# VHH binders against F-box protein At1g48060: the designs that were tried, part 1

All scores and structures are predictions.

Target 1, 365 residues: F-box protein At1g48060, of Arabidopsis thaliana (Mouse-ear cress) (q9lnf6)
Amino acid sequence: MKPQEEEEKNENMARKRSKSSSSLSIPLDIATDIFLRLPAKSVVRFSCVAKHWSSITTAPYFTNSFETRPNLLFFFKEADRFFVVTVPKPNRRPNESVSHTSSQILDSYQTPYPKHSCFTIKTESVHGLICFQRGTKPIVWNPTMRKFKPLRKPDKSWESLTVFLGYDPLERTHKVVAMPCDKASDECRILTLGSADQESWRTVKTNYKHHPSRGNRKNNYGPCRCINGVLYYLAEIDRHRLIGKFAFLGHSNVKNSLPMWVLEGEKKGEWSTYNFLPLSHYDRRLEFHFKLIGITNDGELIYVPNTVFKTFEVIYIDPIRKTFSLVKYEGVADKGFRQRNGLGEDKPLRGIQYSPNHVETLLSL
Structure headers, positions and changes below count from the first letter of each chain, unless a header shows other numbers; antibody chains aren't numbered by Kabat.
F, E and O are the ipSAE of ESMFold2-Fast, ESMFold2 and OpenDDE, as the mean of both directions, binder to target and target to binder. V2 is 0.75 times the mean of E and O plus 0.25 times the DockQ between their complexes.
[cut] marks letters that were taken out.
The coordinates of atoms that the task and the answers printed are left out; those that the model quotes come from them. Centres of patches stay.

## First folded at step 1 (VHH)

Design c08
Fold by ESMFold2, look of step 2:
Structure c08 (fold): chain B 365 residues (1-365), chain A 119 residues (1-119)
Amino acid sequence: as target 1 above (365 residues)
Amino acid sequence: DVQLVESGGGLVQPGGSLRLSCVASGLTFSDYGMGWVRQAPGKGLEWVSDISYGGSTGYADSVKGRFAISRDNAKNTLYLQMNRLKPEDTAVYYCAADEWLYPTEYDYAGQGTQVTVSS
């Protein structure tokens, strides 16, 4: 190398470095405001680039202030890959009782399929987290941060269990609850995520020996809900009693109505039934092609297609206001999506699971 | 190679019982959800029952209370106890393993065992 060329190159690099370092004097409170207004995927990207930006976006005051609209999450496996897609809930239009719209997906990604994981048995999304099981080992998933966290077994002697996920709004923490599912028990295990240096399962005694009831496999082992720090779930007491605090959905074989059970008269422990119009009331053709998978936090019924081939459409029904919305989501299942992801174009997507009411969270696992 | 081998089918009178077995090889059995699917003459596939890797069970309405699914992870074997059999239960019964167990989506399935319920 010639001395002159080497000296000029070194001086230019030094000057470039000096000017770059002097341009980053933004006060913390202003940077925080900027980051709070960005989409979650942008915040994640910036956190990966700069160390002190990561300290801002991982701080509790930031993650507790970060807000996003509930979305529908769906995911599936193909060969050794795990695909995750986030779609937005449609905007509500005043004065419309029936609508057909198109929307874009919010995000999609793929990751290697986690070995020995079963994603068909999962909790609902609770404040941005979902919990699965691998045998008797719970696994917590943050789809926004694309992180999985295996937890310690709740009890070394348990050969089977069911997990639930809850959120304590006073502590602002997630709690994982585990119960034996092979026989009735009056003990369960609770683990608080993100506790100090020791995440330990603690024993909580219930008022009755019971176990979670097994739901239809098509709908996992049965739904549960966490509402304002109270976990509600289906259970069996004395083998022939259905006991629950709140049951959102039932899959009825009644052709002209869709019953929904809720607990009324709390002191009596009695159920009540609400009948909603079936999907066929709105369009008879749709009942053979769509299935009910859940309900939004706003009370809308969500129907998804039985198969997803070249298009992806979702139906949202507000049973109180009697509104019907069909949304075609672009950017998934089509030729472009399949080509970008190395998926075949000659068969439906397989093994699709759905999680309604998913919010984005920056919580570190 | 993954293989699922069903056995225990046969001819039985209405009201009788049969116990189907499915022996799995070439996979870590305890990590899979397992299930039974059947195909009656002239019909499509029908989900019958499943059992998660953790032992949670599910049944089709048509068999609930009459059939019992179980698994023995030490023997890599799935079972279906079929009681109070009806002529409508006549079908080829397939054993299936699937991490996304849903009636039409199986990672692995056996070649089936015939169950015939007739007098």
Scores: ipSAE 0.000, ipTM 0.221, lowest interface PAE 12.8, mean pLDDT 69
Fold by OpenDDE, look of step 2:
Structure c08 (fold): chain B 365 residues (1-365), chain A 119 residues (1-119)
Amino acid sequence: as target 1 above (365 residues)
Amino acid sequence: DVQLVESGGGLVQPGGSLRLSCVASGLTFSDYGMGWVRQAPGKGLEWVSDISYGGSTGYADSVKGRFAISRDNAKNTLYLQMNRLKPEDTAVYYCAADEWLYPTEYDYAGQGTQVTVSS
């Protein structure tokens, strides 16, 4: 065999070896589609595996498209630890008037308690972000990414202010809105998240001088809800009149009914008032143990326990269909949960805050 | 140890006024929401008023327009000005502290001060 034939064979083998590393790179579009269908946790994991995948998951087109089903998020503080738990909303069972089901949690974690933070929810979860406040400073939190971002205070001399979180569906940006709480004002300060100048507040004037209402301790459903880019909240114009629109108002002066304002037609801003049956209608015993925290996007009232010991149960009521669903979430507050998290067995979980309709987002703060 | 010490309670006639004070120690006062709760004879604990670290105030409907909550962070002191007192306001008043703005349960509470409104 002539030496020339061995060289050609070696070159052909080298060329064949170089062709075989056709790393079956999943096309970008296919990879994107796959990632959009994965849980956020999985997407984050995959983003750490390859730079190419990270480029996809950090791209605005992906982050803007990534959306999960709405879940219930709750969190609480224990000592210097911050616990976050996400539980799924069960599917509706339209054929069952009363149901008792069990569900597993979707995710749980603990982080160090952020110093100088107040974790009272000012707005429901808005496209995956939650806004808190410490004094005059807003704090934006991404539960999925486990990141907190303190923001600069508005450039106003307001001593008492509230901050709300909204989302502009046209610009696809989150906006923080600041208003005074102690004095009626026709001025709001707005900060757009993700902007080049995240420190710049702009002024928006309202048609009426008003201030957000704090509500009462017993019926705090979240002081603000963002729907299709509009903030709905209870407000006072003067000391005598509450104005504003809230997606659901459960202030009942009537002993046997729960009056609620329901936004009819997302586009028309029309509101209807409904009298729903209170929780006591379904079970009188439950009224003392559960509190209303809000309404799901699909129209179910969400009741959560006042105190959490060994079990965590949530009640979902469709007030129109008059359906009752009690969901026990396994792995919350039980012995296993407490042991895994170094929590005592003899004490209830306290100070639990809830964020209904929470979606996961991969948005970087 | 965290301590909350209430003072300023007493006997007052209907329509009268009292000013409660609560001095906090053992905590960074400015980091806490503060509040007042009361317990009337034979009744459960009732929320009266609270004030956030940012100065936002809340009042129960029963005391709205009559009571005023305030705080002095420099003195670690919470105040409750109670005007136009009614017999129904008779209770032990407790000072409470919580890091949350709208606590369902307070982290700390005082021993209470008796307020009696009687003719």
Scores: ipSAE 0.018, ipTM 0.447, lowest interface PAE 5.4, mean pLDDT 80

Design c11
Fold by OpenDDE, look of step 4:
Structure c11 (fold): chain B 365 residues (1-365), chain A 122 residues (1-122)
Amino acid sequence: as target 1 above (365 residues)
Amino acid sequence: DVQLVESGGGLVQPGGSLRLSCVASGFTFSSYSMGWVRQAPGKGLEWVSDISSGGDTGYADSVKGRFAISRDNAKNTLYLQMNRLKPEDTAVYYCAAEITVTYSDEYTLDYAGQGTQVTVSS
C-alpha cells in the first residue's frame, strides 16, 4: 500500500474528525432555558464541563433568573469537617390540626472546615447567601457554590461590630451592612457584593445613634431580617428603649405567650404586636427540646432540636391556624447518615445552625 | 428552683470504678436531655456524655466503652457509671440539662449542678 494512500486516509480521517465536531451548538436561549430548569447542583456540574456553559451560568441574566424553592438549610462542624444539609419544607396540610410526617433530605455535602471561620450566622439566608462574622470581619457564604468570601474589616477603628446581609431588589445586588455595636453610633458601612469595587465600604449615616443587637444564638436566627430591600433589626437607643422595627419572634418574659412583631403593609412601615401560643401549648414536652429559629415565608413557625441524637425532627406551627406539624427527616443523624459521613454512632450532633427559607443561588462570590 | 445535686465522686485508683448520681429538682426532668460535663484543672469544660429524653445516649471518644450514662425518670436521677478510670479522667464532673455547644467549641448548659470531684490517682 503506497505511502500516498495512507496520507490521504489520514487527511480524510482528519477532515472527517474536523467535520464531525459539529459542535451541537445549542442556541444560547435554549441552553439557558434548559439550565434554568435543572437543579443547581447539575448546573454547577455543567459549568465545569464547558467554558461556553460556564459563560451562560455565570452571566447576570442567568444568575438573576435562577430560582429555587425555599428550603431549610442547616450546617454543623465536626472536627475539621463542615456538614451542610438541605431539607424540604413539607407542604401544608390545611385539614389537619396535628400531623406527623417524614421526608427525605434534598441534598447534603461535607467540605473541609474553612480555616479562620466562625460560623455565627448574623442574618438569615438572603437570596441564597449567608453572612457570618469572625471577630470584626464578615464572611459571605454561598452554600450552593460552596464558596466562602471573607471581607475586609469595615473600619479599622471598630473594635466591635455587627454585620447584616441584605438584598436590593432594584439593583439586584447583595449588600453587607456593618455597624459598630460596642457604642451608640450613627455610622454604617455598606459593601455591595458583585461590584467592581467589592472591596470598598461605603459610609452611610443613620438617623439615630443606636446600638444594634448582636442577637443570641439561643433565641433567634440572627438579629436581622431583610424585607424588600430594607433591613430590620433590633437596636437600643439611649439604653432604655429597644427601638427597632424588626419582625422578630422573641422570647416573652410572659410564661405563656410568644410575642411576634409583624410588619403590617410594606408601604406603611407599621408594626403590630401579636401574641401567639408557645410550643408548650401544643406539647409541653417539646418546649425544652426545641427552639424557635424563625418563620417560613408562608407563615409557619420553625422549631428545631437543640441537640440531635438519632433522629432529626423539625416542628412547623401555623400560629394563626393553630396547626402543628412534626416532620422527621430521614437520612439525617441516623445510622446511615453517620456511616456515610464518617461520624461517630454515639455522638450527638451539636452546634447545628439553621437557615430557613434558603434558596439556591449560582452567584459567584 | 432548679437544682441538680451530684454525688458519687471521690478518690479512686487507676482502673477503678465510680458511679456518679445526679438528682434533679425544680423542673420536668423527663423532658430534658441530660448529660455530664467535666472540667479538669486548668482545662476548659469537656463534654462527657448525654442521654436524650428518649433514652438515646452519646459519649465522648475519650470515655466511650468505659462510661455508661443512664437515667431514672421516676427518681429524677441521672447516672454515670465510670469504669476503667484513668488519671486523665480526673476532673470535677457536672450534671447538666440541655448541653449545647457553640461554634467556638464552648459548651452551654441550661442547668448545671455544683459538681462532684473525681480523682484518679495511684
Scores: ipSAE 0.316, ipTM 0.702, lowest interface PAE 2.0, mean pLDDT 83
Fold by ESMFold2, look of step 5:
Structure c11 (fold): chain B 365 residues (1-365), chain A 122 residues (1-122)
Amino acid sequence: as target 1 above (365 residues)
Amino acid sequence: DVQLVESGGGLVQPGGSLRLSCVASGFTFSSYSMGWVRQAPGKGLEWVSDISSGGDTGYADSVKGRFAISRDNAKNTLYLQMNRLKPEDTAVYYCAAEITVTYSDEYTLDYAGQGTQVTVSS
């Protein structure tokens, strides 16, 4: 969309309203364009002013159009409280190989700790939503709208399952996929979010009996990624064959490189391995204080501190362009943040979980 | 100082029962989720069970139906009733507040006791 087109639309609407003496008497179409350009927290705040504005920000057109740049979601619990912080990914500077910057957090909030919640068994963030589970009950979370939505059990007879979250780019809908993990099955359950009957699970038959390969269901960190509408995950069939697709992220004992599995030729489904420079190449001291947690959609490695005490710094490394960026995020972990949130100053924040590639979404659960 | 003191471990025959207890002090016990984590010889930490401040419970698949977690907020005490014990349950059991799993699938104990040995043998 062009600035001149938006300017002309606003001018035309103002001219049509020649009787109105107030510039705040704005048609819904023009107000919608204004709200789409605001940060998510501003849209939420202003939508509480009147029903007229709330109808704009809750409409399907607005929520489907409102997505922000990918950012890093940072969350933890203390006592029965659950703290959520959103930090922006920095813009890449093409002519800088090393960058040290400061940035403000985008948002922070706290909620009561949901009973029986274990946020360590969760999906990655997929178009602004995260799904976790409590036993056999999936729970969908929209961190932007600060809402949790428990779903019906996919199958009352399953004693265990794992869930995945995907996004259908053609329908522009999220899908929750559930599979039994205590027995092989050629059926899974799929639920489409955002429909009138969001609680309806449908059965989809797979080509082979299989189940997700994992150990403890609370440690559902294994490689699982939704890429262009395709869910890739590790699975097992008949014990003698491995059927599945994955992206493996981790360290190896090779000294000059680290393995990374990269999907090549998505249409063909081919996989390859690449080696990239370890963190110690850039600064050996950082290796002992930072850990790799993931990769951005742009291909940047994300390193977070092992402990978050009084400062919060994140390292982004582009392994192809060999760039290094350290960002100090202000407004979190410091004395002011701790006092506002009733946190002690004498210990690090604990239980921290991260979700890279999180976009803000106004989708109503 | 935060203090968690486990007791009730010991030697038991397969199929037997034990009841672990954990007395907490130095923090507002009723505000925290509490749980049990165990470490078998030569193995890493394994989550066993947790209970929220409101009394809602969760169990690892390996112990579901055999173990029962409970808490008494008035006595600042966490319990684990272990029934139909198996040799595979042999471990040091730790009482912990706010059990956390790292990105590398290792558990981190935020507040943990010294542990109590449970041995299921013979």
Scores: ipSAE 0.000, ipTM 0.158, lowest interface PAE 18.8, mean pLDDT 67
Fold by OpenDDE, look of step 5:
Structure c11 (fold): chain B 365 residues (1-365), chain A 122 residues (1-122)
Amino acid sequence: as target 1 above (365 residues)
Amino acid sequence: DVQLVESGGGLVQPGGSLRLSCVASGFTFSSYSMGWVRQAPGKGLEWVSDISSGGDTGYADSVKGRFAISRDNAKNTLYLQMNRLKPEDTAVYYCAAEITVTYSDEYTLDYAGQGTQVTVSS
């Protein structure tokens, strides 16, 4: 059998292997529909498989249509690692005044710790993004995409500043707002994310010289909240603490009541003060072990443990309905979690930060 | 190896002043936020003050207006000027890099020194 015939067979086999990539080209519309129904994690994975899928998932029409349920995000640092965990908020059980339930985590991952950053949460999760500071420079974080975007300093002359993250529902864009906090100023810097000029801060003047209040770091649940495109924050004007229209979850040392500011009427911007029952009303023992961190979009107070060791439990209280829900999240801080993540078993998890009402976004930073 | 060495502590009368210093080595000092935490006898760790790599300063309410934090990046040194000292300021003061405060009133420190004793007593 002549050597020439073997070479032709090998070339023909190589040519036959090239043809059968029948790229099952899923029509774009079908692909889009499928992706919109998938978990964000899955979408991200698929986006890594093919560029054409990435083009779909990064397109504004897709990112704007991608909606997820608000969840509880928390993160903590251990050495040079940054741990991120997402847990679901349970559905309300209207017929139960008191409930104890168990839930699994939705997602957990590790990423290199962004050194030199302040990770004290100053802003809530806003449409899937979280804003931090690295010194005087803002950092925008997309937990879903596991991406951090450092921003330029808003003003070279500013020595101390506070950053807020908002969302413009009309433009469908995130906006970072920066203000000096060491002095009263009528200047604000605004950066629009996703714009062609993402590096440019625009100057906006306020009506009054003021500075945002840093508040007490121990009791700050975020000095700012974005509601329907409006940022509400605590500010000081002429030594008068003007409680801006911020829903103050005041930790009143008042043992018997939890004062809460509620925004009444989206249009009028009126705030009402309500006194709700403290955690001790439901269980006196819990007051010493749990701390209020915020309120869910559906109006439940969120309490997290002061110490996280072997278990992770969150309390949800509806102050209007007077319902109590204790949720144990499995797979968090337990032996398995620690082993998988290379964490010690003999110490509690420390430095946990929480972001309630976190939604997933596929927005590219 | 990362080292933080505190100095400047001592005994002072109420109303007196002290200046703490912390010399850092083993890391890029200028890139880190630095701060002071303290621990009083029988109490937990308390955040006192911090300064970001960009120069942002923060103070606990208990020390605001009395204490001033500063840094000299060229010398890898952190300072805490403490004025109008009170007996309740008595504590071991620790220099720390990258202080994180949580909603649970916990503190995470990337690095910390051995501490310097500050005693305010008549």
Scores: ipSAE 0.019, ipTM 0.341, lowest interface PAE 5.6, mean pLDDT 80

Design c11
Fold by ESMFold2, look of step 4:
Parts: structure tokens; sequence; C-alpha cells
Structure c11 (fold): chain B 365 residues (1-365), chain A 122 residues (1-122)
């Protein structure tokens, strides 16, 4: 038998048996490739049943290589429980300017609400992690692994700060960055997650004394993006102007158009401004029932309903290609979902927060 | 079930001080994050300050350095010391447990009382 034919046959046989939760005698690189294509919940479940598979799925190579699938994450609190729902981004249909479709949710779970936490301020999702802050204490969340990890305060002398989350693609590590926001400073604190010194903050100097904007509480995103290992954020220096602008979203004070600042090219500080049509251009009634919460990595504006009662619909607008997509997500907010989760059937879901561009990660906190 | 009773509001001159109190019952106060939100006439809700069960505090930029939040877990009481008050601080102040914000720009106030009016005018 030829080695390549045996390898193909072994991979096919291992793929067929991976669901049986048995101890498999297959080459490590083949098992790793099979596991990288499974959903995160399946990988976790198989890791609990077979110790051999747990060693594969917890290895740094595997967790760093786990395939990412960007989705919309939303979460809310009800009573003493924290509910997390993942919905898929719709497939784009390039020859359709307006579409109305349905889609099933990908997953949902509930967990006890983590006490001593306030989720008022959060970062965007960066390689599957989200960072909240409670006053001056950062808290890292991995929604896939259902874990929260409080971090030490960056500096006890700081009365206020802004936390950013970034990802270094060369080191393949997350970095938490903290800057004081009540006084201009040329220092920030950086903590690398998963290092031997993972709760040790180090000081990094910047070229300018400045302070970051904390962001509007209505936008929930905070004023930053991490792109190719570079953290871009809104800040002030000396005068009341934004410096180093990046794209951000707003609806509340612009008539018939939305401003968006886009980083052009690779030169620092080169920006352009685009005015995009407001939601009311597409359907006047939708403006009163939907709010802009963000933008996908593909450049689509995301609008979510103000109130989620019996249905959950999300609007995706590509302002450059001029497409409009309304997606109704099945398996959330309906009677079945409410009964399965012990939720009231007579009132809207409350306190919903959203994280677009969320990917799954098996990274252990 | 849950009850929060605010007090300490009133009419003050600009530059004056007030101390708001909120007495809680019907839940384990020491286990919850507590905070204050306010609503000016004709405006939406605005987060003011919060304090975790462990005593970590947070403040809106508009009140930093002027307001101080504290809690007394033995008395199930939340406080807000407001100094150097400005006319812009005029609002109804609500005490709330577990403050959160929706993407629809609304706060959940199920765990809040009727509020206490603070009016800052000459």
Amino acid sequence: as target 1 above (365 residues)
Amino acid sequence: DVQLVESGGGLVQPGGSLRLSCVASGFTFSSYSMGWVRQAPGKGLEWVSDISSGGDTGYADSVKGRFAISRDNAKNTLYLQMNRLKPEDTAVYYCAAEITVTYSDEYTLDYAGQGTQVTVSS
C-alpha cells in the first residue's frame, strides 16, 4: 500500500470515528487537523471524554490554529443569569440589493452572572476575547470557554483609565493596554495574556503625552480597533481635536447621512470622511426601531432592534456596494427559547449587548 | 421584592454640596454592584457612578473629582457625595443595582426607587 493512500484512508477513518468519543490511534497531525475543523463545543466535549484528545486540544499550536468563524455575539442578564447567544453572519448574495432572509442561531448558553462585575464598558471582540472594565480593574472574558478572568489594577494611583484589547500577530498573544484618561500621560501599561508573568503590567512610553477618549456609553464599543497588531484609538493632545482617527459609528446627531472616518493607505494620520445614508433612507420606520451598533470586518453596518420581544432581526447594510439585508434569526426570543430558558413570555428581553466580528477561541484564561 | 429608597436630594446653589443616600432591602446588598444614574428634564438616562461589592469605583467624566460614591454594607446603604455642583447636574437621581446599558441606549432600572430630585440653581 502506498503511504499517501494509507494516510488518506487513515484520515478518512479517523474522521468517521471522531464522534464516537473513543481513544484513537492516529497520527498527531491528522488528529489535529480533524479537530481544527470541528465546532468549539464538540472539541470541548471530546476533550472531556478522551484524555489523549485533551492533550491535543489544549496544546498551544492547536489553540493558536483553531479555525475562526466571525459571528455576531449578543448577551444579556436576566435575574441572576447571564445569557449568551451566537448568531451567524449571513452569506452575501452579490447580485441582490435588498434581501430578507431567515437563519438559525448557532449556539446559546446561560451561566450564573459573575458577581463583582459591571459590563458597562467593554472592548470589541479581538481574536475571541472581550475585555470589560470595572472602574479601574480589567476583566477578560472568553465567551467560547465561558470564563472570566479579573486582572490586577494597572496602577493603584490612577483614578480612571481606559482599557484596550489587542492582538500581536507575531507573538500570537493578546495584550491588554491601559492608559489613564483623566490626565495626559506619556505612559501606558501593557499586560500580555498567557505569559509566565501574565498579571504583571509593564510600562511603555509613548511619543506624546495624551489621554484617550473613554467613548460614548451608548456606543458600547470603546474608541479603538486593533488592525494587524496596531492599536488605533481616539485621543486628545493639547487642543480639543481627535488625533489618529479611525472609523467609528454614530447616528444620533446626523441628518440624512452618517459620518465614518476610514484609515486610507499605510501613512499614519491619513483619513477620509464618508457620508453614508442613514437607516431611514432604506425604510423610514426602521430608524425608530433599530440602532447602529457596529461594522463587520467586511465593511457592513450592523443595526439591531431597540427591543427584542418575539422576534430577533438584524439589518446588515453595505454602504459602498449599496446592499440591504434583513435577517430574522430563529431559535431566540421566541416562545420555545423562552420556555427552555425559564424566561418570561410577556415582556422584552432586557439589557442586551452585542459584539460583532466575534470568533471562537479555545484559549485558556 | 427588591426595594431601594433614595433620599438627600433638594435645591442647592451652584458650588454647593449634597449627599444622596439609598437604603436597600430584599436582596443581599453586599454581593451586588451598586450605582447612580440620572435623568435631566427632557433627556435620556446618564450613568453617573458605580461601586462594586469590593469597593472599586467608577465615575462618568462629567463628575470625576466632584462626586464620591461609597457604600456601607452593614447598613445596606449606598451614598453619593456631590460637591461643587453645577446647574448641569440638575436631574432626578436613581439608585440602581447592577447597572447595564442596552444598544438601544436604555438603562435597566427594575432595581431602582422613585429617584430623588437634585436641582442646582441660583
Scores: ipSAE 0.000, ipTM 0.211, lowest interface PAE 14.9, mean pLDDT 68

## First folded at step 4 (VHH; from c11 with T100E Y103W)

Design c11c
Fold by ESMFold2, look of step 4:
Structure c11c (fold): chain B 365 residues (1-365), chain A 122 residues (1-122)
Amino acid sequence: as target 1 above (365 residues)
Amino acid sequence: DVQLVESGGGLVQPGGSLRLSCVASGFTFSSYSMGWVRQAPGKGLEWVSDISSGGDTGYADSVKGRFAISRDNAKNTLYLQMNRLKPEDTAVYYCAAEIEVTWSDEYTLDYAGQGTQVTVSS
């Protein structure tokens, strides 16, 4: 069942029960269960029109239980506006080694983008949130709720920092981690989102003084990943590279100095390197037109175009099964999209940032 | 080795025309988007025009209707026809592959030529 058909049916059911629930004819746990099965955009729409439904969808139980299937989020800046688009990840067909398909976008919106503001470095999308870095000031973004939350500087004396975003699955909380990168340091700052003191940074010591790797404006998938409550990132000690590890193990279980470190390239039982086939192996005509931006949670490599003119195509490659899938997303960069968004028809889209593995979340910032 | 060689610049009166050429070598030209950026004295890079591998074109507002970009994949050559030139078009014009922009609206070039000077003066 394609997502659009399920969404329409679920929206109709929710609208019917919403009108019925104004008479208290639907038990709360049944209404909650119905809402947990809806797409995030439907939940947001229904929350805006009825206070009873909003109380369900804003409750901690609901927001902690609400998860959508991962999709590809991308966004770009044009003039003084910020554009956000969400597209579905294709369902892989195991019987095809090469596939060309089309798909519809899931959602798009735009918002005013303050002149002279710039989101230079971002984290991966972690349980529906993305953290940007503007100089030494982190900014958290919930694309689903369309909210930005600037955070206080971790330390006024830091001239440069790297920011990471993690998720503690035991506490069900996001953590923002900041590390200085102008000097080797064994200190970092951690801020837990969603608590009463969200702007309060606490100091945590690491096992070694080190330099974390910087993010890059051209690198949509930075040098870090958060997997099952553990933040993995690249770092450097005295010109020797290593992979940093920082586990988020509930506050009650964590001493303030317990990350483990592994040198990059060590192979005896601890780490391996993998060699993936280049894009030209699958289709030579695509050489240098696409760039690798990351890997899905299912292990697929994602390649996106450098510049988008009239069509928007994304390539997904399974490096183990050696399959190739090209998806053309309808409703992006075409004439209709440009007209709806007030974009020039002859200017190609550039500077697009991508966040694979994006899960929509209703978390209030 | 990747090489882009621009030619066709020169001095021209306002209202005149020039045709810039860019010959590419060292890569599969037909697979890349190609374009032109320019740099006026003391200014940063300014995007002028692009053409995709499939022939889709784009133009900056300042040159739309006056400039025409084209490519000949058989000759590995990119062209820019520049008509009704204005003094504001005076710049060094660079041929580039896969033009990128930062979020501070600064253009960066991974593959670019040495540039050709265009001067529009009365």
Scores: ipSAE 0.035, ipTM 0.517, lowest interface PAE 7.0, mean pLDDT 71
Fold by OpenDDE, look of step 5:
Structure c11c (fold): chain B 365 residues (1-365), chain A 122 residues (1-122)
Amino acid sequence: as target 1 above (365 residues)
Amino acid sequence: DVQLVESGGGLVQPGGSLRLSCVASGFTFSSYSMGWVRQAPGKGLEWVSDISSGGDTGYADSVKGRFAISRDNAKNTLYLQMNRLKPEDTAVYYCAAEIEVTWSDEYTLDYAGQGTQVTVSS
């Protein structure tokens, strides 16, 4: 058998092996339906496998349809690493006034963190995005996609500014709003994410000269909240007049009451003040170890530890029902977590920032 | 009035030992995480060690294996045993309640003492 016949057989076998990649072409509609039912993490993984899947998962029809439950996101820096952890909010137990439960984390990852960088959280998670500020530059972050988008400085002349993240439900777009905070101004800059002009800040005039408050850094409570497309923020008009439209969970130095502003009715824009029981009412021992970081969409107050050592616990309080829930999250800050992530055993996790009501989004930045 | 009073600082030779004490008053000591921070000349505040209300301890890498933090809730007293002291440990040491740190290495303290000087010099 001549050597030429063996070469042709080998070429024909190589050609036959190339044809049988029956790319099981899943119809687009079926693929879409499948992806909508998958965890975001899985969808992202699949999107990395094939460009055609990526095209589906990045399409506006898909991203707008992809909905996840609100969870608690927190993140921290250790050396040159950025750690991101997602933990689930437990379901309410309507029949229990006091509950102690355990839960697992949903997701955790680490990414490189540039040296000498500092991100300050300014807003809660807004439809899956978080806005940071680095100096005078905003940074938009998608935790699900693990992508950061630095934005240009809103105004070259601004030395100090505050950045807010909102969502326009009509346009279905995220908007970044920037205002100077060192001086009273009637100007703000607005950048719409996803627009062809993402690099351009639009100038909008406000009715009054004012400057936003920086809020309390200790509590990691952002000075802004987006509700139904409206940004509510604490601002000063005159050095002496705080016009807070925010439901600020005020750190009342008042040991015996927690004042809360509640937006009454979407239409009237009326705020009511309620006094709720402080954490100390439920457990005096916890009063000094936990800090209030916000309120869940379901109306529960979220308390997190000041310092995280070996365990991570979150307290959820329904101030209306007067229910108390302590949730211990397993796999956070424990020996196993530390070992897996190359963290020291004898060092508390510090500088944790929290983003309540975090939903996952596949939005491309 | 809230008070934290540090003591036990002084001059020691390299390799020596000191034991710092901090007596707290005016608040529920047992309910707080307590810790030590230090400030060396010309440097910023540095976290040294913490102890939770539950007794969990943490140490900076620079002091790990040499320093030991402890507390006596009955006496409202925080301790820092410092062994194998180095010149680099020279600083004013502050006792503090609820030490928090930002990503920019800024510290927030609910309560802090006036500090005690520790000098390590040959």
Scores: ipSAE 0.375, ipTM 0.715, lowest interface PAE 1.8, mean pLDDT 82

